# Ledger of designs, part 7: miniprotein binders against q9f7q9

Target 1, 364 residues: q9f7q9
Amino acid sequence: MSKKIYIGAMTGTSHDAIDISFLSIGTKIHLEYFHSIKFPKSLRLKVKKLIENNESSLSDLGTINKEIGFLFSKSINEAIGFSKIKKSSIECVAISGQTIRHEINKRFPFSMQIGDPNIVAKETGLLVVSDFRNMHIALGGEGAPLVPEFHNQLFYKARNPRIILNIGGISNYSFVKNRNDIWGTDVGPGNAILDAYCSDFLQIPFDKNGAIAAKGKVDHIELGRLLQNNFFKRKCPKSTGKELFNIKILSKKFLKKKAEDILCTLVEFSAKSIINSIHKNGHNNCDIVICGGGAHNKYLVKRISEMASNDIVLSSDLGHDVFAIESMAFAWMGYKRVSNEALIVQTSSKNVKGLLGSITKSKL

## First folded at step 3 (miniprotein)

Design q4
Fold by ESMFold2-Fast, scan of step 3:
Structure q4 (fold): chain B 364 residues (1-364), chain A 108 residues (1-108)
Amino acid sequence: as target 1 above (364 residues)
Amino acid sequence: MSDEQIQLLAEYFTELSEEVEEYAREGDPETLRRLALYIHWMAELLQEIAERTGDPELAERVKQLAEEMREIADRIEQLAREGDLERVRQISEELQRLAEEFEQIYEE
């Protein structure tokens, strides 16, 4: 029997890549192939401008939506070519889209991802699943994080509650206790502000291993100010994005400090946000599994380890590539949608079940 | 560019060359393809530095360095796909040489 393959394609909030995972799903979830492709700089700058500006042209939005659709299409087709997996074995591709707005604390909450699924369906010839977040919101959820149920599927271990901590541009974690206890939350910044500071002020891609940050000293006044953000006062489960956590939250006085001190303070901001969230939710004695790009920032991982009394491992120590987990989650959600299987949606009152994702096809 | 920024970029090139060597030895083609992606991103950064440089002589040298980095990244991706990891390891020496060239460009 040939294996059925499900593809997930995700734009990262760090390292500026499109990550693509190919899953087979049977008794166990298996990653058959993983591929990353560069997000072109010109398009990244257009997206950054959409995210950071209060007002945007509808014409620009429409154009960039099509450009992102073609980028997903090219990336998916390239990945299929290199995978040597037969296209006839592929059941669907699930795409994250590129989030430009996420506004939940209002009368009519919404989340907006761009990347036209019609272009993806036409260019790949595959069934496309997209727009997971707006149905999640319609059912009473916050639209994010979407990964807790997938983390439960991958990382559940009988009688061993654990935290699955994803350090992307934004950090989120899942509390994995048992098969019936699906729970996760965004916690705050991951590496987005760190990487933005490096690119914008130092003209370097990122702080390799956190080596610059490790030489500095924490600005406790700026750290205290940053930790007073209203997001940290909200009850979990909650969601956030780069529209809130970006370089513009930093004070002008702080930006005049030495690079080492700035980066040291931003590492502490991310680490303390993570550990404070874990402690506030009563999960402070659980083992922590780290995934996402931030797993490669050795100084950040060291600071988290020093603040936590928990045992810490990387998802790679458990056989799962730290960069692949989020795109794997999208592949799995695509599988659930095409299988007509409901996902668990966390709400402010009780968890509900729903079919997440919209289906697009270019042919019968 | 400041002396600090030059040193940091040179350190990044050295670290990338070391990681290319490490993952070629470990036999991880997927990680090598990711490292090629990072090298492409650094080449874009150098291209932008060249475009903003007011010294035409310096701008041309940095542009040539960016082009060499793009060629190396493409070759790492190709060789990783072909499973020729010994040749990927040899390319790590070329990356280290480019890091040294970058430092020399700004010292003179």
Scores: ipSAE 0.000, ipTM 0.406, lowest interface PAE 11.6, mean pLDDT 85

Design q5
Fold by ESMFold2-Fast, scan of step 3:
Structure q5 (fold): chain B 364 residues (1-364), chain A 108 residues (1-108)
Amino acid sequence: as target 1 above (364 residues)
Amino acid sequence: MSDEQIQELAEWFTLLSELVEDYAREGDPETLRRLAELIHFMALYLQEIAERTGDPELAERVKQLAEEMREIADRIEQLAREGDLERVRQISEELQRLAEEFEQIYEE
């Protein structure tokens, strides 16, 4: 009678917001409701300091972990209220948590997301699925991107190979050619450095439509320096995070330039990283579908289009809200976990299957 | 060009020479592609400097240098695609020649 609903809740996709998707899953994946809730600025600044600083007190970490848990809880309950979906129809909520570290190129790789799932389970009364990345790493994966299999489910079309480019804080793309052949990689920076510069130096949350960047000129010296980062030398599939791509990688001299020139250069850095990755992997002749918050940066999309020889569309042109895709992916992964269905994990040698996500519940 | 811009370019040519030698010894085709990318960015920067300078003689020399760098970047990219690393030595010699030409421009 009533459809079973799976909720995905995530941070970082639509600027200063928590994005929440409600999915029903049958013959097709249907987005039943999408809601964005504002991330409080004071808490966002605490998170930013955890990401940018190499050291923090354990007390601060523990406190912020609980604060993020309550933020997810309140946001999920608010979204349920606005959705008018019956709570009894909800099978689970999958949460991204807030990533503060992602360190893969080392002897003991790890990924750290905060947002206590025990608080979320208690406050919502729902079964919570969390911590998808550390099992992915344990199985030999990079912990990111997690979206390639979901992109395959949503965007596969026979005889039409596609690149699904997600421009979040970090950019990643999936190569969708065969229905069961799962491949994706992180590319490098997306919006993270752009948004951090806007917040820190201009006291605005982001550069709307890339209007400020569009008035500037590229600093080719800084761009060349940034593109020499060791991450770009690694073979795909690979992963990265905001602990590497943040405001602190920018030179002091570059930060003295006009805001327009800084933002123009950072747009070019993201666009060039994306196109270089596509070319490196031999995917330079496939159609590109853009999603994530960066899809609304008109100047960034223009620069990607100018560098690419491919046909480019937004996921919204295909009926899928550009802001919703990542939270939809988490909802779908929650569905897979509670269904006891394995996800495909890309490794350096071959793909393996595993159950991703930890389950937390406060009651039977 | 300002003294600051000239100093930055000198630092970039030094870095390029070092990176070319490193990539020639250990680099795969992808590292050569990245080197070509860096040289393309330097060529664009030189072209921008040439367009802004009030010295027509200097502007022409810098534009010529930028075009030579672009041609070298294209060759490195081609070698990366073909996997022919033996020819990287010729590119290293051309980059050294361009560095000497820039140093001559700077001295004058």
Scores: ipSAE 0.000, ipTM 0.270, lowest interface PAE 13.9, mean pLDDT 83

Design q6
Fold by ESMFold2-Fast, scan of step 3:
Structure q6 (fold): chain B 364 residues (1-364), chain A 108 residues (1-108)
Amino acid sequence: as target 1 above (364 residues)
Amino acid sequence: MSDEQIQRLAEEFTELSRRVEQYAREGDPETLRELAEQIHEMASELQEIAERTGDPELAERVKELAELMRYIADEIEELAREGDLERVRQISYELQWLAELFERIYEE
């Protein structure tokens, strides 16, 4: 008689946060509650060092894996408390984990997320769904993006083809034209390099509204170099991560420039990567719906709009919080997994169906 | 001296963060803008306290906290002006985290 609730917990498109969505699913998907909690700076720096250095002791890795598990647990329990939703109505929590490596274009492709689901199951008492990406890869997929099928569920409208552009640390988009045709791709950097520069060199979390970037000038030499990366030569659908798009991709000569010019160039890099991908795939007559943390960077949105031949709106203009969509997608994927319903996996040859996600339960 | 003042400001900031969430839910952008200004004033007071302390490590932590408070206050003010109170409510979660950090300033 009471409605079933599915929770998704995602690190974090909104201000380096853990984003938590509570969904009920009937004839329509309803966002019952959204909660965001700050990712602690000290732990964020440990994760950043893992990603940038490509190296850690096994002891440190194991410790950080447990710390992230406790962070998810604390955040989920706090969200449940604030939501006033009865715990007994919750069917599962789906967690993204924290990605530290994503390497696909190789003989043995893999994706590595940390955040021990055993800790989450024990501390919340809930059924946990985790590790969506490695089964996706095993079935011939790229492990990312995972959101295209959810975007079809949320944004499909007859006779209105749409691009759903998620600007997280990495930018990805879904092409939503037909209800049953699932297609999406990573396109390149979103906010990851911008935010890393702000944190490392300016001691600020991000460039609010892109105000610093807006005062600068593009370094066309560095931009040209960055756009020649082999990732941009791969055909879509494709995936990437912060193992490639981090501060270390930048030249030392470029890093000597003034902050305004660096940030202006990085905004241009993200905007141009996005628009070039859309145009190369032939999607330049479709409306673009922007979501993710980058939707809040007014200068980045302005630059995308200026380059685009498409009409641009924010997902918030359509009634969907730009920060909530990715955690909603995880909640929905948790729902699919516990319902034993297959998700569609894009491969290089054809789409296949698979059960994505590993289930962990506490026996206490 | 500094500890007394920091503790008082921490208590005031915790109250302030609860009021931001409350008024975002109730739909009062004018009060939210006033609360944002109070957060700016509190950040300035924290920076002044940091300048008077003889502990450079404490001064650095207090300075970082004040900077984060200013960024969030500016965000609340801007979103309240735009009438986007749902986003103010979501940003209030970041205030809750900062309130927790503020309470533990000496434990880091």
Scores: ipSAE 0.000, ipTM 0.119, lowest interface PAE 21.6, mean pLDDT 84

Design q7
Fold by ESMFold2-Fast, scan of step 3:
Structure q7 (fold): chain B 364 residues (1-364), chain A 108 residues (1-108)
Amino acid sequence: as target 1 above (364 residues)
Amino acid sequence: MSDEQIQELAEWFTLLSEFVEQYAREGDPETLRELAELIHYMASMLQDIAERTGDPELAERVKQLAEEMREIADRIEQLAREGDLERVRQISEELQRLAEEFEQIYEE
């Protein structure tokens, strides 16, 4: 009569951490425990170099892949210890890996996550599920976002169409109208550029509550320039990442402005791109549920609310921790994979079904 | 206990000793106090095992391990409050010894 537990471990949240969710799945999905572990600064710098550089040695890549594998292993074992959940009740751990490349607009599209699942399986003793994005791409998908079907499971409400807006480094949303209709898209920037500016120029991890941004004024010239990016002209569903939305897109003239004005403009960029995407897709008159780290940027949430004609709530108002949703989605996808249940993949022509995730075990 | 359950508990003891060493080295007394609570929880599981075993010699050995575990948890909490993290680091070796001792008890 013990509950079966599924673990999701995810990197790339707005706080540069490893988020770990423990789910039980029965008639309802329950978050049993959530734990967040800081990403070590030394490894973060190594990962940043891999993301930003056009060239890297294969030896460095192989070494960092193993280091990230040990980081996931240690973090998962730590979370299990703190959870007080019996290891024997855990069916699997699903890991996101650390994304270093995501390239879709090319002859051979790919997504690359590091964090060796063999290390994770050996060090935790658990069945590991990894590499969700490359099968998604192989089936004709964009590799991202992966959360729309999970959002549908968690947030569907009869006769009340909802937008589930996840504000991570990149913003994405799911349109939840019918249990059988799975639809979601990346929008554009979330916190990635805001956090990069804070880290690189202000020596702080992020703008707490958007307090600095709230003191500034929008640079409408730079905002207009940023909103002209070709990504915003592409049809949904579409995906993006830090390869496009990073500090390098900002003009040198803009970077000479006061920090308050820069952050104010970047908040407006995220808010306006979100609302424009919702309107362009015809998803008007739907309640908006906000999750992800951006939900705690009070100024960003205020700006979205002021631009929206829709009712806005946080996922926490509905009983779901805003920081946990993405790692919960990985736990749920792990559950689907070990249950041999297909997930829905959105393509340019039609939705298809596929088994997402690769299984690694160190023992019988 | 099953071999799998014994292995799981041995892994938890090793894990706890590694965490105590790490957070003492990193200077995180708040996490060390949380680890003390986890060690106390582990001691409670050992106590339950001792009470359920039909072998009086085995029961006494496991009960002794549970008592040592509780004493270690109390010392970690106190030393973390006092800011004596070097002594907390030394305790991680005692936790590792207890993990090895627990595994040996069930191998025999």
Scores: ipSAE 0.000, ipTM 0.246, lowest interface PAE 19.5, mean pLDDT 85

Design q8
Fold by ESMFold2-Fast, scan of step 3:
Structure q8 (fold): chain B 364 residues (1-364), chain A 108 residues (1-108)
Amino acid sequence: as target 1 above (364 residues)
Amino acid sequence: MSDEQIQELAEFFTELSDWVELYAREGDPETLRYLAELIHLMASELQEIAERTGDPELAERVKQLAEEMREIADRIEQLAREGDLERVRQISEELQRLAEEFEQIYEE
C-alpha cells in the first residue's frame, strides 16, 4: 500500500470498548478503517473496582496494567486483520490506555492510564505512542481535552467558525475559528447518566433515539438543582468526569418518577448545560457539528437544536463517523509524535507547544 | 474459577438474548450489531474460563459453547447489515438454546 497508516486505539469513559481508527494523512486526513471491540467482562469488573476503590493493591495494579496491554494488543492485531491493510504500511499505533485516576486540583496533578505499551509493542511489532496526558499536565495543561487541535485539522474552514461538540459520557466542545488558536473545554454531562439510568433501572443499554425521553416531561425542580452544580460556575477551559456526573447526583425522590420523565429531564440537563456553556463563552453565532454517541440520540439533538441560535449538523453529514472521531484523534497525535511535531497545550494563562506521547518499540 | 462470575455471565447472556429479540422486532439493526459485539465479548470470557479449568470435559463443553456463540454473533451482524431482521428474530430462539446450555454448565 502506497499510503502511510497511523492507528489510534482508545477506551471510552465507561471502559467497556476499545475503538480503533486507521488514518492515512496526506493533503487531507482520511479514515481508512474503523473497528470497535468490547472488553472481556471480568477485566471490566477489575477496572471498575480499581477506579472506585480508595485503596488498591500495587500488585493488582501491575497485573491489570499487563492484562490491559494484552487486550489492546489483541484488539489492534484483530483490527489489522479485518482491515486488510498491510502491516508494513503502518507507521505507529497510538494508545489512550485505560484511565484509572485523573487528579488535577492538587499541588502535584497527575493522570494515570494503564495498558503496558511494552506489551503492545512486543505483541503487535509496531512502534507505540502512549501517555499523552501526563506531558500535557507537565506543560501546564489539565490533561484533557486532547481533541481540540485535531478538531481544527479535521473541521477548520475559512470564514466558517465552528463548534465541534462531542457528546460522549461527558460532553466537550472545541471552538474552531483559526488553525493556530486552539480552544476546547468540557461542558458537563453527556450520555453517562442517561445510559447508567437505562442500564441500572430499565435493563437496556441506552434510550434508542431518545424515544423514551421524548414521551416524558421535564422535572424543572430536579433540573434546577442539577444545574446549580459548582462545576458550571467555573471558568473555561475546564475538565470533568464521571467522578462528578454520575447516577448518585440524582435525588431519591426524582428516581421514583416514571422513566419517561427521568430520561426527559436528563436530556434537558445535558442540552441546557451544553447551550449555556456555548452562550457563556460567546460562541453562540457559530455552526455546531455534533459527534460522539449522543449524535444518535435524536431527541437530544432536537432539544439542542431548539435551544441553539446555531445551525447544527452531525459529523456524519460531513463524512466523519460520529463514533470514530476520538480514536482518529489518537491516530493523528501518534502521527504528530513520530513526525516530531509539537501539539498545542491549553493552559490557564496561554497556549504552549510540546511533544506529547512516549515512544516504545520492541525491535529496530 | 468463580461460580459467581459464571452466574453473572449467564444472567447477562439471557438479557442479551431477550434484547436481540426485542430490537429485531423493533427494527433496529444498529443495536443488533452492538449486541453481536457483546455476544463476542461473552464468548471470549467463556474461552478464558475454559482455559483456567482443570476439567478437560468441562473445558471442551465451554469452548464449544463459546464457538457457537461467536457463530451466532457473526450471523446476527450479517443479517442486521442485510436488513433481514425477521431472521435475526428467529435466531433469538437459538440464543435461548445456548442460554440453557450455559445454565446447565454452571449448575453442574
Scores: ipSAE 0.000, ipTM 0.110, lowest interface PAE 22.1, mean pLDDT 83

Design q9
Fold by ESMFold2-Fast, scan of step 3:
Structure q9 (fold): chain B 364 residues (1-364), chain A 108 residues (1-108)
Amino acid sequence: as target 1 above (364 residues)
Amino acid sequence: MSDEQIQYLAELFTILSEEVEQYAREGDPETLRELAEQIHLMASWLQFIAEETGDPELAERVKQLAEEMREIADRIEQLAREGDLERVRQISEELQRLAEEFEQIYEE
């Protein structure tokens, strides 16, 4: 008998790509294949304009929704071709879509992802699972984070409580102690401000290995000012975004300093935010597993390690590609949906269980 | 609070005031909105200073200054969104007066 395969496809914000993971799920979760496909710059610019405009054309929305659907379809079919996995063994593909709006703090909260699942189902011939966030919201959740339950499945070990620290543009972590106890929180800045500074001032996409930051000196005055943000005073679990943590929070006087000192200070800001959050939540007796793009910033990882009293490893040291984990989570959520198994939704009052994701298929 | 931190905040006050006036005259509402965000962050730092002081009178004065800064930041953002940059330019004078009040507080 052939293994059943579940595909997860998501837009990668850290490297402007579509990340595609192929999972087999039995007694253990196995990543059978991982493929990353470049997000076309022209389409990315259309999406950026749609996100940044307060009033967007419904016609543009409809057109771009179809374009993203074709992009997912082409990317999934390409990945299947490169994987050498038989299409007949694939049970479903779960797609993240491209988020263009996420408005939770209002009477009628909503989240909007584009990428028409009808196009994906027709072009791939596969059962498609999409729209995980709006059911999460309907059940009383915030539509995010979706990864903590998957982190429990992937990283749980009896008598070995773990922190799974994802350093994306924003840093977040999951506390993995019991297999079915789901707890995750955003921490604050990850790579977003570092990468924005590199792009805007140095004309490079990011600080490779943190090599520039490693040559600099921390500006303790600016660091102290940044750490006074009201977000850090809020009780966990909590969420944040790039709307709060971006280049605009930096003072003009600080931006006149040399690049090495600016990047050194921003690394320290992210590292201190992470460690302070872990300690304030009482999770300081746990090993830390680092994933996400920030895992490749060797200087950032070094600074986190120097501040932590516990062992730190990368998810890659445990056999899991730091870039693959989020697309693996979507593959796993697709598996849960087609298996009619509920996911845990964190709400403001208590956790509830629900079926997340909408199913689309073009044929029996 | 160290002398170095007080000096930094005083200099930042002056820079923010001058930049609000400059970018209002030049017609750059996006930069004005960025400056409003920086003023909010400075107000949060002043709130922290107030909470750490052992002097209740000084704490109250600094808290009041922080609240006035938040009000100015909100008005700058609103007027920049509305395109009323002449009124943003006039608000830079209020921010300058708060900078002078901050210096006076710490001189005493």
Scores: ipSAE 0.000, ipTM 0.101, lowest interface PAE 24.0, mean pLDDT 83

Design x1
Fold by ESMFold2-Fast, scan of step 3:
Structure x1 (fold): chain B 364 residues (1-364), chain A 81 residues (1-81)
Amino acid sequence: as target 1 above (364 residues)
Amino acid sequence: MDPEEIEELKQEVEQLREELEEAKRTGDPEELTRVKLEALWLKWELEYAQEEGSPEEIEKLEKEALKLEYEAERLLKELEQ
């Protein structure tokens, strides 16, 4: 008997990489293999134009949808090759697609991911699960976050309430206390403004280990101003994005300061946003598990640790690669969909259950 | 803050008010979102200037920018209904 394998393939919000996780699921969830593949620069530029422009040709949209489908296909086949896992043991691949629009706070909420699952099914020969977000929205959810239920499955520990803090471009956390009591919220900025400042003003992709920020001093006037944003006054659970947390949030006077001081202040902004949200929600007595790219910003992690009153660990300290968690979540959601098992959808009123994801296959 | 800088900030507030009225007329959620973010940023720039010991005029402009932010958010919420 071979292990059944479930694949999750996920693009980041920056479209810098395609992350692919291979899970076996039995009594426990095991990561069998993790592989990251660079997103081709030419295709990233096409995607960036779709995201930045309010209008695009339908012909261009259709073409890029197929191109992203081929990119996922090639990436999945490459990862299978490197994994040495027999293709016959693979039950499905769940794909995130590439998000080009996510508009929830409106009368007709929607989310658009591209990457044609028909191309993926044909080119890989695998059963494909896609489009988790639009059923989530149809059931009254926001299409995000999708990770809290997976966090619950992976990190639940009896009599030990936990916060699973994902530091991506935007920071979000899941509160894990009871089995299948699914709760998650966005808290504010993660790396998005930090990385935008580095790219736009320093011509580097990010502040490695927070080394530049660590040399600076916090601008308490700018920090206080940033923390007064109306988003932080809203009741949790809530969501946000780069439409709010971007370089325009910074004052012109602040941008004239030394890079060290700017980055130091932005680290403090992310750290205080995180800790303030945890405290306001009454979760201040919980252990914190950090994952996502921000886990590698040593200075940011240090600042969060200094503000927190409880134990902090990285997901890697618990045996889970900080970069793998989101693609693992997609693999797990694929497993749920092919098993015809409902996922829990958090809504504004109450949690509901639904089958998330559309199935595509090219053969019987 | 010098008088010329204060005059520039007044012009920014007035331009943003005109842009809000146009966005309200067209019901364009992208423009309303942009106006909201520009007003929020301008409000914070004004708050920062005020902390540096700026004249009473800055406080007035800060209040106007805040009003523009709230009005843009209110209009966005109405479009979502």
Scores: ipSAE 0.000, ipTM 0.084, lowest interface PAE 25.8, mean pLDDT 83

Design x2
Fold by ESMFold2-Fast, scan of step 3:
Structure x2 (fold): chain B 364 residues (1-364), chain A 81 residues (1-81)
Amino acid sequence: as target 1 above (364 residues)
Amino acid sequence: MDPEEIEELKQEVEQLREELEEAKRTGDPEELKRVKFEAIFLKYELELAQDEGSPEEIEKLEKEAIKLEQEAERLLKELEQ
């Protein structure tokens, strides 16, 4: 049974990991193997400084671009080894890169991912597909979210309209009602601020099951202030990133509160942002499928469920690992690119089609 | 769209028009390429603004940006052997 395999390698998850999915694509999309590899703390801190400070020397930026490239290479090679999948069956690896900046509402919109694909192609010996977001932007898109078309392929069900809610560092959702009617948007914060608070103040990577948040009380003054951000006033489809939703948006007075109250407030911020977006777009009468790392924050899921009018299920309840969906989407986009098949790009006026991703090879 | 933002876009179109006339006078291929680049991105910015601003005002600015791009390209082709 030699199947053609497409690899997706995704970073920027809420759990400081590189997620790697191996897909076969036939009549159905099959996840053949999934593996997560820890993102090294020292390199993660360098990335955090780039995102939060919005500045770096060109020398430092060039260096970290190569370091991320080697990290992807090492992670992909390790995942291949653990999978026991033959390299000869692998058609490509699609890499997300590490997003350090994403700016759309400006004269020259751009998205910046680091992780040199030349290093990845050389070190893995595979055909690499990278840089999906900048062509998306060039075609009039927001550069994010990239997953709505993949969500449509994976989750469409006749006569059962669904919201596919991805809770990563940033939350985004896809509205899946009609096959090939592609729609999705970023919502606002997911786990990014929650996890940053846990890392910076509690020396833990995240609030397991939302157990700390569940013991606290919402600071309604800070919540109200946070919800007044201009991003929430923009029409959908729209995009955002950690350059906007990071620990620095929190007031100094709020940061002096007990951890339970801070995390409770941040959970409420994410949950209200999600539900308000769904309602504002008129999608409030649809079942919600949750994926991404936030699916394991039981308190966050509970708060979303309490605000939602319809049923909530996890993508894992439908047979799809909540952590794998984003890296599966990259594998699928790599497949589309090497097949010379266009992806659908949402613009402010109409959907257009384009070839997303750049191809890099080190050998014939 | 904020009236201030529309005024900024009008100023950018006028600035590029002045820069094109200067580049045309000097025959500087680097400046012509820069003006062409700026006109393409201004056109992109105006396409995004059409869904937010005053359609009539934005449409006028878009037509002007297209003219600036076309003239810069024409001048660049005249420099080719």
Scores: ipSAE 0.000, ipTM 0.102, lowest interface PAE 21.4, mean pLDDT 84

